VH-VL binders against SAC3 family protein C (SAC3C). Designs and how they scored, part 3

Target 1, 177 residues: SAC3 family protein C (SAC3C), of Arabidopsis thaliana (Mouse-ear cress) (q67xv2r213to389)
Amino acid sequence: NMEQLAKTLTSLYNIYDANRKPDYIYENEAEFRSLYVLLHLNPSSGVMGEPLSLWFRKLTFALVKSKEICFVRNLLRLYRMGNYKNFLSRTASEATYLQYCISEHHIREMRLVAVQYINNVCYKLQPYPLLRLSQNLKMKELDVESLCHECGLETCTDPDGFTVLPVKQSTFRSPED

## First folded at step 25 (VH-VL)

Design a2 (from w4 with heavy chain Y100S)
Fold by ESMFold2, last read:
Formats: C-alpha cells, sequence, structure tokens
Structure a2 (fold): chain C 177 residues (1-177), chain A 119 residues (1-119), chain B 107 residues (1-107)
C-alpha cells in the first residue's frame, strides 16, 4: 500500500544519507527519491509524510540537478495547474516504469479532469472528435469512449464514420458513485 | 482543397431583403458547424449567426434576431443567410467561416461578399 | 455574458516582444482564439484554445489565458507581423464574441 511504500522509501533515504559520499549519486538513487514526490502529488490523498517544500530543501545539489528529480518537479507543477495535456504527454514519454506505476491513479484523475473540462467548455454545435481526445489523453479510442460512457456521456458517429462526443451534456457525473 | 465562396451581396434599400449563399467544396460539409461573421467598413469583426453541423440548431446575435435566418443544405454543400428588414447598420462585408474539426477555431473563411444598405 | 476588450493599438520595435491583451470577466474559464488579419484579406487563425498554434504558424506566436485576461505574445517581432489582431471566445451560452481588434505596428 502507498503509505507503507512511503515509509520504506524514507528508510531507504536515511540509509543513503548515512552513507553519503560527497558529489555522488548511488545507482538508482535519483529515481527512488523521485518516487516520494509522485506519492505526494495530491496532498489530500491521505499518504502521510514530510511536506514537499521541506523535502526538496533536504536534497543534495547533485540530486536537485538530476534528470529524475527535475522530471517530477515539472510533473508536480503541471498537476497543480491542472495541465492534463502536458502532464500525460511528459509521463508517457519520460517516466520510468516504476515512476509510471506510482502515477497510475493520478493519470486517471487527469483523464477525468480532461473529459469534464471538454464537456463544459467546448463548442456545442460541433461534436468533439474522440480521435483528438484519444491523442490528448494517451488512450486507445475505444478506451476513451468507455471513459466517456463511465462519466455518463453519450457518443455518436459523424458523416465520415468517426466517433464524436457531443459536448455540454447535462448527464455528466464523476464515475466513483 | 478547401474552398468557401460567398455570393449574393449588393446594394439594397433599407427595409429590403437579400439572401447570401456560401458554396463549400473540398471537404465533408455536413461534418462542420458554420458561422456568418461580418465586418463593417473600417471596423472590427462581429459574429452574426451560427448553425450546427446537421442544421438542427441555430443561434443569432441580438442585433439580427428576428430579421436574419441562417440555414444550410447539406446535399448541396451550401450555407445561406436570409436577411430581411435590412438597416443601414447591416452594411458590411459578410464572411462565411468553418469551425475547425480539430481545434474549433475558424480555420477557413470565404473572400466575403459586400452588403450595402443605403437609400 | 462576456465582452472582450482589446487595446486599439500596440507599437513595437523590430525584434522586440509584442503583447496584445484581451480582457473579459472570467475569460480564463473559456477557451480564447486569436486571429491575424492583414488589409484586404480574411482573418487567419494563429492561436487556438488559449495557447496552441495551428500548423504553419511561427513559434514566435504564443498565448496565455488566466483570470480576466488573455494575452497574445509575439517574440522577435518581424515586419510581416504588422496586422490587426482579434481575440474570440465562445460565450458561456455558446454564442460567439470577438474583441474590438488591436492594430500592431512594427517600426
Amino acid sequence: as target 1 above (177 residues)
Amino acid sequence: QVQLVESGGGLVQPGGSLRLSCAASGFTFSRYAMNWVRQAPGKGLEWVSSISWSGGETYYADSVKGRFTISRDNSKNTLYLQMNSLRAEDTAVYYCARVSWDNYGFDYWGQGTLVTVSS
Amino acid sequence: DIELTQPPSVSVAPGQTARISCSGDNIGKSYVYWYQQKPGQAPVLVIYEDSDRPSGIPERFSGSNSGNTATLTISGTQAEDEADYYCQSYDSSDSLVFGGGTKLTVL
């Protein structure tokens, strides 16, 4: 479970710090330290631990500059902004396997944010193409259609045979009810 | 090759009527919502009317409600604007514009047709 | 209902950054589109959905939208960027609204 993973990671970090070599990053250290940020991306998720602002201040300069730490700092910023397009794009292209596994529920959250936003703000007179949603959400089109249906939204077919989402549907609901 | 060609503009007296047409080619017309946008000489762009891709839903600017009627014939790839009870303030170049399938901006505009309402 | 306000003109030196504002009540809750219009021509879409560029639009064009203000930014402004610029949004009632337009002058 995510709480136990956070505690295990903190113990690992204490071992790294007790064996600190100046200007040295142990094999996989940057990746394992990056997982803490991903576990605490949503402060209301109930995963307990040190606030991220304090946690970042404890990193060595070498770790702060690492590819893995820079990546998760950028993801944190995108998550807080609600920028689902860049969050999903960067995760798909740059996350390690383990970083991705830790992020899966945030990925679903960003996809739901996107569907709700599209239904609320896009133009009613022309349906939104599912192909575009598939590309932006990094999902196969059939999975996007299923996600829309889980959200209480209906899809239809345009004159060229493409699946489209009519927007401004009043039937939208969060699927966890 | 996407093309939109407006026609039907001209000089008309106040209180008169005029019908504008926009001939579409090079794309599946019935997939796209369409709009009329006008621009008075030396002035900015003003939205006039919208019609859904199927033709089942229409919207109008307050300045033209009850006087103008937007319509489309998807079998002829043509958009129309019937303008009745014309006023001097309706004098403008009238553009038809296509709503982009992939970004919802107006990605193609016609050349415009001039409507002059004058005594 | 939303009304979009733009400055009537903006002047910049070549190579400098131009910023054109579009103000409206809670405009940050809606997508904003930007069009460039040169004399005698129909408008051309340069920014869609606040910040995205259509294919063929130079990288020097960018956009932002938050709160009550959307901004079109042109970095490294060139002589061919001299034009009228309009912001546009879909109103909360799905009506459309254009800003009054901004004349960009490159000296």
Scores: ipSAE 0.376, ipTM 0.715, lowest interface PAE 2.7, mean pLDDT 89
Fold by ESMFold2, look of step 25:
Structure a2 (fold): chain C 177 residues (1-177), chain A 119 residues (1-119), chain B 107 residues (1-107)
Amino acid sequence: as target 1 above (177 residues)
Amino acid sequence: QVQLVESGGGLVQPGGSLRLSCAASGFTFSRYAMNWVRQAPGKGLEWVSSISWSGGETYYADSVKGRFTISRDNSKNTLYLQMNSLRAEDTAVYYCARVSWDNYGFDYWGQGTLVTVSS
Amino acid sequence: DIELTQPPSVSVAPGQTARISCSGDNIGKSYVYWYQQKPGQAPVLVIYEDSDRPSGIPERFSGSNSGNTATLTISGTQAEDEADYYCQSYDSSDSLVFGGGTKLTVL
């Protein structure tokens, strides 16, 4: 459970801080500290804790420069911008196993943002190819089709047999509701 | 090789009619939305009309609505623009343009056909 | 509906960077497309979806779109880049709009 994970991480961070050596990073410390950022990507989620702006300010210089902290800082920026394409691409290529597991809810959230955006913005007169969604969302085409259906959207087949998403459907709904 | 070839332009009196054709080859025409875009001499590009991949939906610029009719025959790979009640302001080169099946820009254009509306 | 405004002309020395703006109310919430047109020729798509290049378009062409302004950038501008450039976007009524065009001169 996310609440229990947050408590466990807080206890771990207290142990790191109680044993702080100047300019030293314990084995895996940067990765475990990066998880705090991932748990707090959405400040409205109700996960309790220090605001990220203050939290980042308290990191040591060594931690700030670590690849793990730089990665999640970039991911936070992409998340807040709604840049689903780069968020999903960076996560797929750069996240550690543990970072990915904790991000799973946010990965799904960004995929839903993408489906909603495509349905609202793209050209009604030419349906959006599911192959293109599959590539951008880092999902198998069949799973993308399932996601569209979960969002209340219908798919169809073009003259060459490709599955496409007709856009501007008024039936869109978030599965999270 | 993708090709779009417009035809049917020419000189016409005000109030007259013309039918433009755009012959498509080298791609599956029936999967693509198509557009007519015009350019008056020495002026910029102006969107005229759009038609969906199946032909079931059409849209028009306000300047041509009620006078122009876009259509397509997917069995003949041909896009049409029926132009009625022509005015001097309709004088332009008319391009047909394909909406890309992967990026939604106009990725292929014909060479254009000139329509001149003059007494 | 979005009205797209471009400067009528931009001049640049060879090898320098040219920037062509396309202004519209909240244009950053829509995708912007850019076309190059040389005299006597049909337009050619050079940027799609704000910043992406079609196959065959040189890397010196790039684009951005944020807030009320989209920008086409040509780095290391060459003589063959001299052309008219048009931005295009789709409005919410499923119509589309072109900017008025910008003549790029390479001196």
Scores: ipSAE 0.391, ipTM 0.725, lowest interface PAE 2.7, mean pLDDT 89
Fold by ESMFold2, fold request of step 26:
Structure a2 (fold): chain C 177 residues (1-177), chain A 119 residues (1-119), chain B 107 residues (1-107)
Amino acid sequence: as target 1 above (177 residues)
Amino acid sequence: QVQLVESGGGLVQPGGSLRLSCAASGFTFSRYAMNWVRQAPGKGLEWVSSISWSGGETYYADSVKGRFTISRDNSKNTLYLQMNSLRAEDTAVYYCARVSWDNYGFDYWGQGTLVTVSS
Amino acid sequence: DIELTQPPSVSVAPGQTARISCSGDNIGKSYVYWYQQKPGQAPVLVIYEDSDRPSGIPERFSGSNSGNTATLTISGTQAEDEADYYCQSYDSSDSLVFGGGTKLTVL
């Protein structure tokens, strides 16, 4: 569970800090430290720990400049903005296996944000192509259609046989997971 | 290639009527919402009317409600605008425009047809 | 009722950056589209969904949209960019609205 992982990571960080070599990053250290940021992306998640603003200030300069820490700092920014397109794109292209696994809850959250946004904002007179959702959400079309159904939305088929989402449906409901 | 060709413009007296057509080719017309957009001489673009891909829903700018009727015939790949009770302020070039399937911008426009309403 | 306001004109020297604004109440909550129109021609889509370029539009064209303002930015402006530019958005009622247009002059 996320609390146990956070405790394990904190113990690991204490070991790194107790054995600190100047200007040195231990093997995989930047990646494991980046996981702390991902566990705390949503401040309402209830995962205990130090506020991220203070946490970032304690990192060595070498860690701050690492690609792993730069990546999660950017993801934090995108998450706070609600920028689902760039959040999902950068996670798909740059996340390590562990970073991705820790982020799965937030990935689903961003996908739900996208479906809600598309239903609220896109043009009623022309249904939204599921192929486009599939590409933007990094999901197979079958899974996208299932996600739409989970949100209370129906899909249909256009004259060329493509699956499309009629927008502005009043039946939208957040599935709560 | 995608092509949109407007026709039916001309000189009309105030209070008169015209029917504009837009012939579409090179794409599956029935999957696209269509719009009429007009531009008075020396002026900017003004949205006139929209019709859904199936033809089941229509919307109009307030300036034309009750006077103009948008329609389509998907079997003939043609968009129409019936304009009644024409006024001098309706003088403009009328464009038909296609709503992009994958981004909702107006990705193709016709060359326009001129409607002149004068005494 | 929702209006999109653009400056009537913008002037820029060749090679410099032009910025054309489009102001509207809460426009950042909707997608904004930008069209270029040269004299005697139909408009051409240059930016869709705030910031994306259609195929064939040079990389010097970019867009942003937040709060009450959307902006079309042309970096390294060239003489061929001289044109009228219109922003467009969809109303909450699925009506469409265009800005009044901005004449870009490249000196």
Scores: ipSAE 0.414, ipTM 0.735, lowest interface PAE 2.4, mean pLDDT 89
Fold by ESMFold2, fold request of step 26:
Structure a2 (fold): chain C 177 residues (1-177), chain A 119 residues (1-119), chain B 107 residues (1-107)
Amino acid sequence: as target 1 above (177 residues)
Amino acid sequence: QVQLVESGGGLVQPGGSLRLSCAASGFTFSRYAMNWVRQAPGKGLEWVSSISWSGGETYYADSVKGRFTISRDNSKNTLYLQMNSLRAEDTAVYYCARVSWDNYGFDYWGQGTLVTVSS
Amino acid sequence: DIELTQPPSVSVAPGQTARISCSGDNIGKSYVYWYQQKPGQAPVLVIYEDSDRPSGIPERFSGSNSGNTATLTISGTQAEDEADYYCQSYDSSDSLVFGGGTKLTVL
């Protein structure tokens, strides 16, 4: 359970802080501290803890410069911007096993955000290529088509045989998951 | 190479009619939404009309609604603009423009055809 | 229906950075496209989706879009960059609008 994980991580961080050595990072410390950011990526998720703005200010310089903390700070920025393309790309290429496992819910959230965004803002007169969605969402084209259908959206085939998503469909609905 | 060639412009009296054509080549025309954009002499670009890739949906600028009709024949790779009840304000170079498949900018434009509405 | 406002002209010295603004109510919530037009020629797309360059457009062209203003930036401006520049966006009804255009002069 993510709330209990957050509390366990906070207890671990207190132990790290109580034993703080200057300019030292304990084995796996940067990764475990990065998990706190991923647990709190969505402020409306109900996972309790101090706000990330305060949390980041308490990190040592060595931790701030670590690749694990830099990575999740970038993911946080991308998540806040709604930049689903880069969020999914960076997660697929850079996340550790633990970072990925904690992020699975957010990956699905960003894929749903992408489908909703494209249906709402893209040009109605020319349907959106599923190949472009497949690349941006890091999903097989058939899985993207299934996701669109789960969201209540119809797909069709263009004159060259490519699957496309007609946009501005009023039938969009976030699937229960 | 993608190519768009407009034709059908010329001199016409106010209240007259013209039909513009845009011949497309070098790409699968029926995949693309198409637009007419005009430019009065010495003035800026003004959107005129849009048509969906299949031809099933059309949109018009308020300045031309009810007077202009956009259409396409995907079997002939041709876009059309029927212009009726022409006014002096319709005097412009008329461009056809293709909507990019992957970014929705107008990535290819024709050379334009001049329509002059003068008494 | 959004109205896009551009300054009628911008002048820069060769090698300087030119910035052309495009103002519209909440334009930062829409994608903005930029076109370059030289006399007697059709427009050419130079920036799409706020900040991206089509293939063949030099790196000195860049764009941004936030709040009520989109900006086309040309760094190291060259004489060949003299042209009219138009911003364009799609409105909520999928019709579209162009800004009034900006004449860039390289002195």
Scores: ipSAE 0.425, ipTM 0.733, lowest interface PAE 2.4, mean pLDDT 89

Design a4
Fold by OpenDDE, last read:
Structure a4 (fold): chain C 177 residues (1-177), chain A 119 residues (1-119), chain B 107 residues (1-107)
Amino acid sequence: as target 1 above (177 residues)
Amino acid sequence: QVQLVESGGGLVQPGGSLRLSCAASGFTFSRYAMNWVRQAPGKGLEWVSSISWSGGETYYADSVKGRFTISRDNSKNTLYLQMNSLRAEDTAVYYCARVSWDNYGFDYWGQGTLVTVSS
Amino acid sequence: DIELTQPPSVSVAPGQTARISCSGDNIGKSYVHWYQQKPGQAPVLVIYEDSDRPSGIPERFSGSNSGNTATLTISGTQAEDEADYYCQAWDSSDAVVFGGGTKLTVL
């Protein structure tokens, strides 16, 4: 489980720290450390640990400036800001396989936020093609349709045969509520 | 090609009424949400009203709510803006603008029609 | 409700990068569109949904949106880019909101 993973990562980091060389980062160390951040991205996840602010403070400058740590710091900021667009875009384009796997729950959360926002805030005047929504959510169109249905939204087919999300629907519900 | 042509603008006294029209061509008008956006002389863009693709939903800026009515006749490919109780501050070039099916921005605009409210 | 604030004017030398900001509370959660308007002409959509370009818009135009600020960036600014630029979004009341506009001057 995620708690066990967090503990394992902590043990791993202790090994790195015990063998720390000045201005040296071990291979894959930055990526592994980034995983800890992703595990603690949501404070309500139940994964125990020290505040991330304190955690980051303990990192060496070289680690903090690594592309992996910079990446997850940006994701953390985007997540906290509720910037689902950039969160989904960056995770899809820049995350490593492991980073993506650990982020799947957060990605789902952001996708739900995106679906809600698109349905309830932005595009209310005309149907929204699922193909376009697929591009925004960074997932397959069929999966988008399933996600929309899971959220209590209906889909329909436009005159050109494309599946669309009809204009603002009042039936939206987060499956995680 | 997509074309939007506004008409109906002119000089009117305060309290008067005008009806603007926007003739659409080059696309399936009935599929697209439409907007009226105005621009006072030397000023910025101000959204006035929107109407859904089906005509079932209408939206208005607070500044025109209760006075203006947006409507459409899909059989005639025409968008309308009925303006009642006109005020001096309603003086502006009124643009008809289409909401893009692909990007949901206002992708096509007419040339605009000038409405002048003056005593 | 959201209010979009733009600087009244921005000046840039030819070939330099122009940046026009559009500020609003949590604007990064909304999609922002950008329009270019030249004197005597109707507005033209130059960026949609924060960062995408319509067909026919030069690649030197780009956009971003994060936090409380959306930004239109014009790299390698040319004389023909001199115009008024407006950001636009939708608010929670279903209203369309335009920024106040920014006059870009190419020196």
Scores: ipSAE 0.026, ipTM 0.650, lowest interface PAE 5.5, mean pLDDT 91
Fold by ESMFold2, last read:
Structure a4 (fold): chain C 177 residues (1-177), chain A 119 residues (1-119), chain B 107 residues (1-107)
Amino acid sequence: as target 1 above (177 residues)
Amino acid sequence: QVQLVESGGGLVQPGGSLRLSCAASGFTFSRYAMNWVRQAPGKGLEWVSSISWSGGETYYADSVKGRFTISRDNSKNTLYLQMNSLRAEDTAVYYCARVSWDNYGFDYWGQGTLVTVSS
Amino acid sequence: DIELTQPPSVSVAPGQTARISCSGDNIGKSYVHWYQQKPGQAPVLVIYEDSDRPSGIPERFSGSNSGNTATLTISGTQAEDEADYYCQAWDSSDAVVFGGGTKLTVL
């Protein structure tokens, strides 16, 4: 589970720090340290550990400049902004396998934010194309349709056979409730 | 190629009526919401009316409500604006505009048709 | 309902950056689109959804939208950019709202 993963990672970090050579990064160290940031993206998630502001200050200069740490620092900013497009795009293009696996809950969270926003804000007189959702959410169209239905939204078919989402539906429900 | 061609403009007396048409080609007309937007000489753009892709919902600017009627015939790929009780302030170039399928901006506009209401 | 306010004119020298504002109450909570109109021509969409460019629009056109202000930015302004510019949004009842327009002059 995520709490045990966090404890295991902390033990690994203690081993790295006990064997610290100046300005040196052990094999895969930057990636494993990046996982701590991803586990703590949402402060309310209940995963225990020190606050990220304190945690970042303990990193060596070499680790701070690593691509793995720079990537998760960028994801943290995007997450806090609610910028689902860039969060999903950067994760799809740059995440390692382990980074992606740990991020799955946050990926779903961002996809739900997107569906709610689109239903609230987009134009009632012309339905939103599921193909556009598929591209923005990095999901297959069938999975996007399933997600919309899970949120209590209905889809329909346009004259060219494309699946579309009528917006401003009052039936929206977050499936996490 | 996407084309929108307005017609039906002309000179009309106050209190008169006029019917504008917008012929659409090069795209599946019936999947797009459509709008009329007008521009008085030397003035800015003013929204007039919107119609849903199916024709089932319509919206009007306060300045034309009760006098103008937007409609569409999806079998003829044509948008219409029936204008009644015309006033001098209705003098403008009238554009039809398509709502983009993938970004909701008005991505294609006709060249416009001039309506002049004068005594 | 949202009223969109634009300055009536903006002047820039060639090669400088032009910024055209569009102000509206909480406009940052909705998408803003921008149109360029040259004399005697129909408007052309140059920015959609706050910041994105349609195909064929030069990279020097960019946009932003936050709080009560959306901004169209033209970097490296050229003589051909001289035109009227309109912002557009949807109000809470899905009516269309245009700003009053800004005449960009490239001196």
Scores: ipSAE 0.387, ipTM 0.725, lowest interface PAE 2.7, mean pLDDT 89
Fold by ESMFold2, last read:
Structure a4 (fold): chain C 177 residues (1-177), chain A 119 residues (1-119), chain B 107 residues (1-107)
Amino acid sequence: as target 1 above (177 residues)
Amino acid sequence: QVQLVESGGGLVQPGGSLRLSCAASGFTFSRYAMNWVRQAPGKGLEWVSSISWSGGETYYADSVKGRFTISRDNSKNTLYLQMNSLRAEDTAVYYCARVSWDNYGFDYWGQGTLVTVSS
Amino acid sequence: DIELTQPPSVSVAPGQTARISCSGDNIGKSYVHWYQQKPGQAPVLVIYEDSDRPSGIPERFSGSNSGNTATLTISGTQAEDEADYYCQAWDSSDAVVFGGGTKLTVL
């Protein structure tokens, strides 16, 4: 569970800090420290631990400059903004295996945010192509269609045989509710 | 490859009527929502009207509501704007614009047809 | 119903950064598109959905949208960028709204 993982990571960080060499980063240290940020992306998730603002202050300058920490700091910003497109794109291109595995719940959350947003704000007069959702959400088109149906949305076929999502459907519901 | 060609513009007296056409080619017309956008001489762009891909839904700017009717014939790949009760303020270049299938901007525009409403 | 307000003109020296604003109440909750129009020509889409470039648009064009302001940014502005620029959004009733336009002068 994520609480146990957070406690285990904290113990690991204490070992790193007890053996701190100035301006040195242990192999994989930046990655393991980045996992703490990913576990705490959503403060409403109930994962216990130190608030991120205090946690970041404890990092060495070398760690703050590391690509792994810069990456998750940017993901945190994108998550807080609700910028699903860039969140999903950067996660797909830059996340390590462990970073991705820990992020899976947030990836699904951002995909649901995207479906809701598209249904609420996109152009009613022209259905949204599922191919575009597939590309933006980093999902196979069949999986995107299933996600739309889970959200209570209907899909249809355009004149060229492409699957599209008519937007502004009043039947939207979050499957997480 | 994608082409939009407006026609039907000209000189019309106030209170008169005019029908604009936009012939589309090089793409599957019935997949796309279409718009009319106008530009008065020396002025900015003003949206006029929208029609859904199937033709089942239409929207109008307040300035033309009740006087203009947008329609389409998907079998002829043609968009129309019927303009009635024309006023001097309707004088403009009228553009036909396509809503992009994959980014929703207006990605292709015709070269426009000039409508002049004058005595 | 949203009104989109743009400055009537912006001047920039060649090679400098031009910023064209588009203000509207809570515009950051809507997608904003940007068009370039040169004299005697139809508009050309240069930014869609706040920040994305269509194929063929130079990387020096970028966009952002948050709060009450969307911004078109042209870095390293060139003489051929001199044109009128329009922002566009849909309001909550799916009406199309254009800003009043900004004349960019490269001097």
Scores: ipSAE 0.321, ipTM 0.699, lowest interface PAE 3.1, mean pLDDT 89
Fold by OpenDDE, look of step 25:
Structure a4 (fold): chain C 177 residues (1-177), chain A 119 residues (1-119), chain B 107 residues (1-107)
Amino acid sequence: as target 1 above (177 residues)
Amino acid sequence: QVQLVESGGGLVQPGGSLRLSCAASGFTFSRYAMNWVRQAPGKGLEWVSSISWSGGETYYADSVKGRFTISRDNSKNTLYLQMNSLRAEDTAVYYCARVSWDNYGFDYWGQGTLVTVSS
Amino acid sequence: DIELTQPPSVSVAPGQTARISCSGDNIGKSYVHWYQQKPGQAPVLVIYEDSDRPSGIPERFSGSNSGNTATLTISGTQAEDEADYYCQAWDSSDAVVFGGGTKLTVL
């Protein structure tokens, strides 16, 4: 379906390009074009196309400067850097509805990366509060708990009633595995 | 307000022993892992030891293993460092530092207590 | 074991951007925290978890961690930023590791 969407968007791109006016951006064109970047955010997604670097070079200056293209360029950088915190923060705060929908798969991916990172990298001296994790993942605490469980991690409740991720757990598995 | 106050530092001869204390206030001490970090005069920070929130796990730098013992009394809101077989290279300001509940950084530090090992 | 290497000193003119590196094998597999220490004072946490700022820390402080290098960046460096800066991480044995520290001089 993502492949079909990509093809549809490509066709739409061609229509816009064929009717291009100098220094003119059609209504919603920037948002529309930003979707291409999101579809190609992961090079392993299977979506065929030219490298994003080349794609960006073909955009008009007006489009490149648009907030939508700037936004997805930033997301691309964050994604490549593995900066899940900022990626999730920005998608939650700045993405349009359609951008967010198309990004859901990437958002999930980054959330999984985050959970793995927390589990594997954090020290064992004290539990990691799910509330803190929920803030980083831009999820409700209960949903974070579910995600952790889906990843094979156990959670517990401390005496104060806070849900925590205890020590590093060797049971972590990606749900995609 | 979170406060950490170290005490017990002083002058000691090589081979001697010293016990440092860190009095904690302004937070639920029993929920936080604690650390000792030292700094020799004019030198950088050196981690000495860590203890888990429950006290069930302790960790030591190689330089102090077998000589130093970290402990805590949660009922007294106090962290301890028993230092035995002290050496000249143990001379330093010793800080107690709290591990943040949220981010695992050392978010609060005491002002430190000076330990001088000299003949 | 992780060894964190910092340049011993960095100099920057007021208003310019200071960058302090913290290098270590597989440092990207650990959260890196940064501390500021002024003479005669205890260290202060200025960046945690690679890039987040504690409350009260100016926005000019930022951090990143990629590959084998974490970086503390101070944009628009001010005279008051002159201090020693230390990176810190946890190694695989759950030991705490500090970098050697970097003296930041504001010219």
Scores: ipSAE 0.032, ipTM 0.649, lowest interface PAE 3.4, mean pLDDT 89

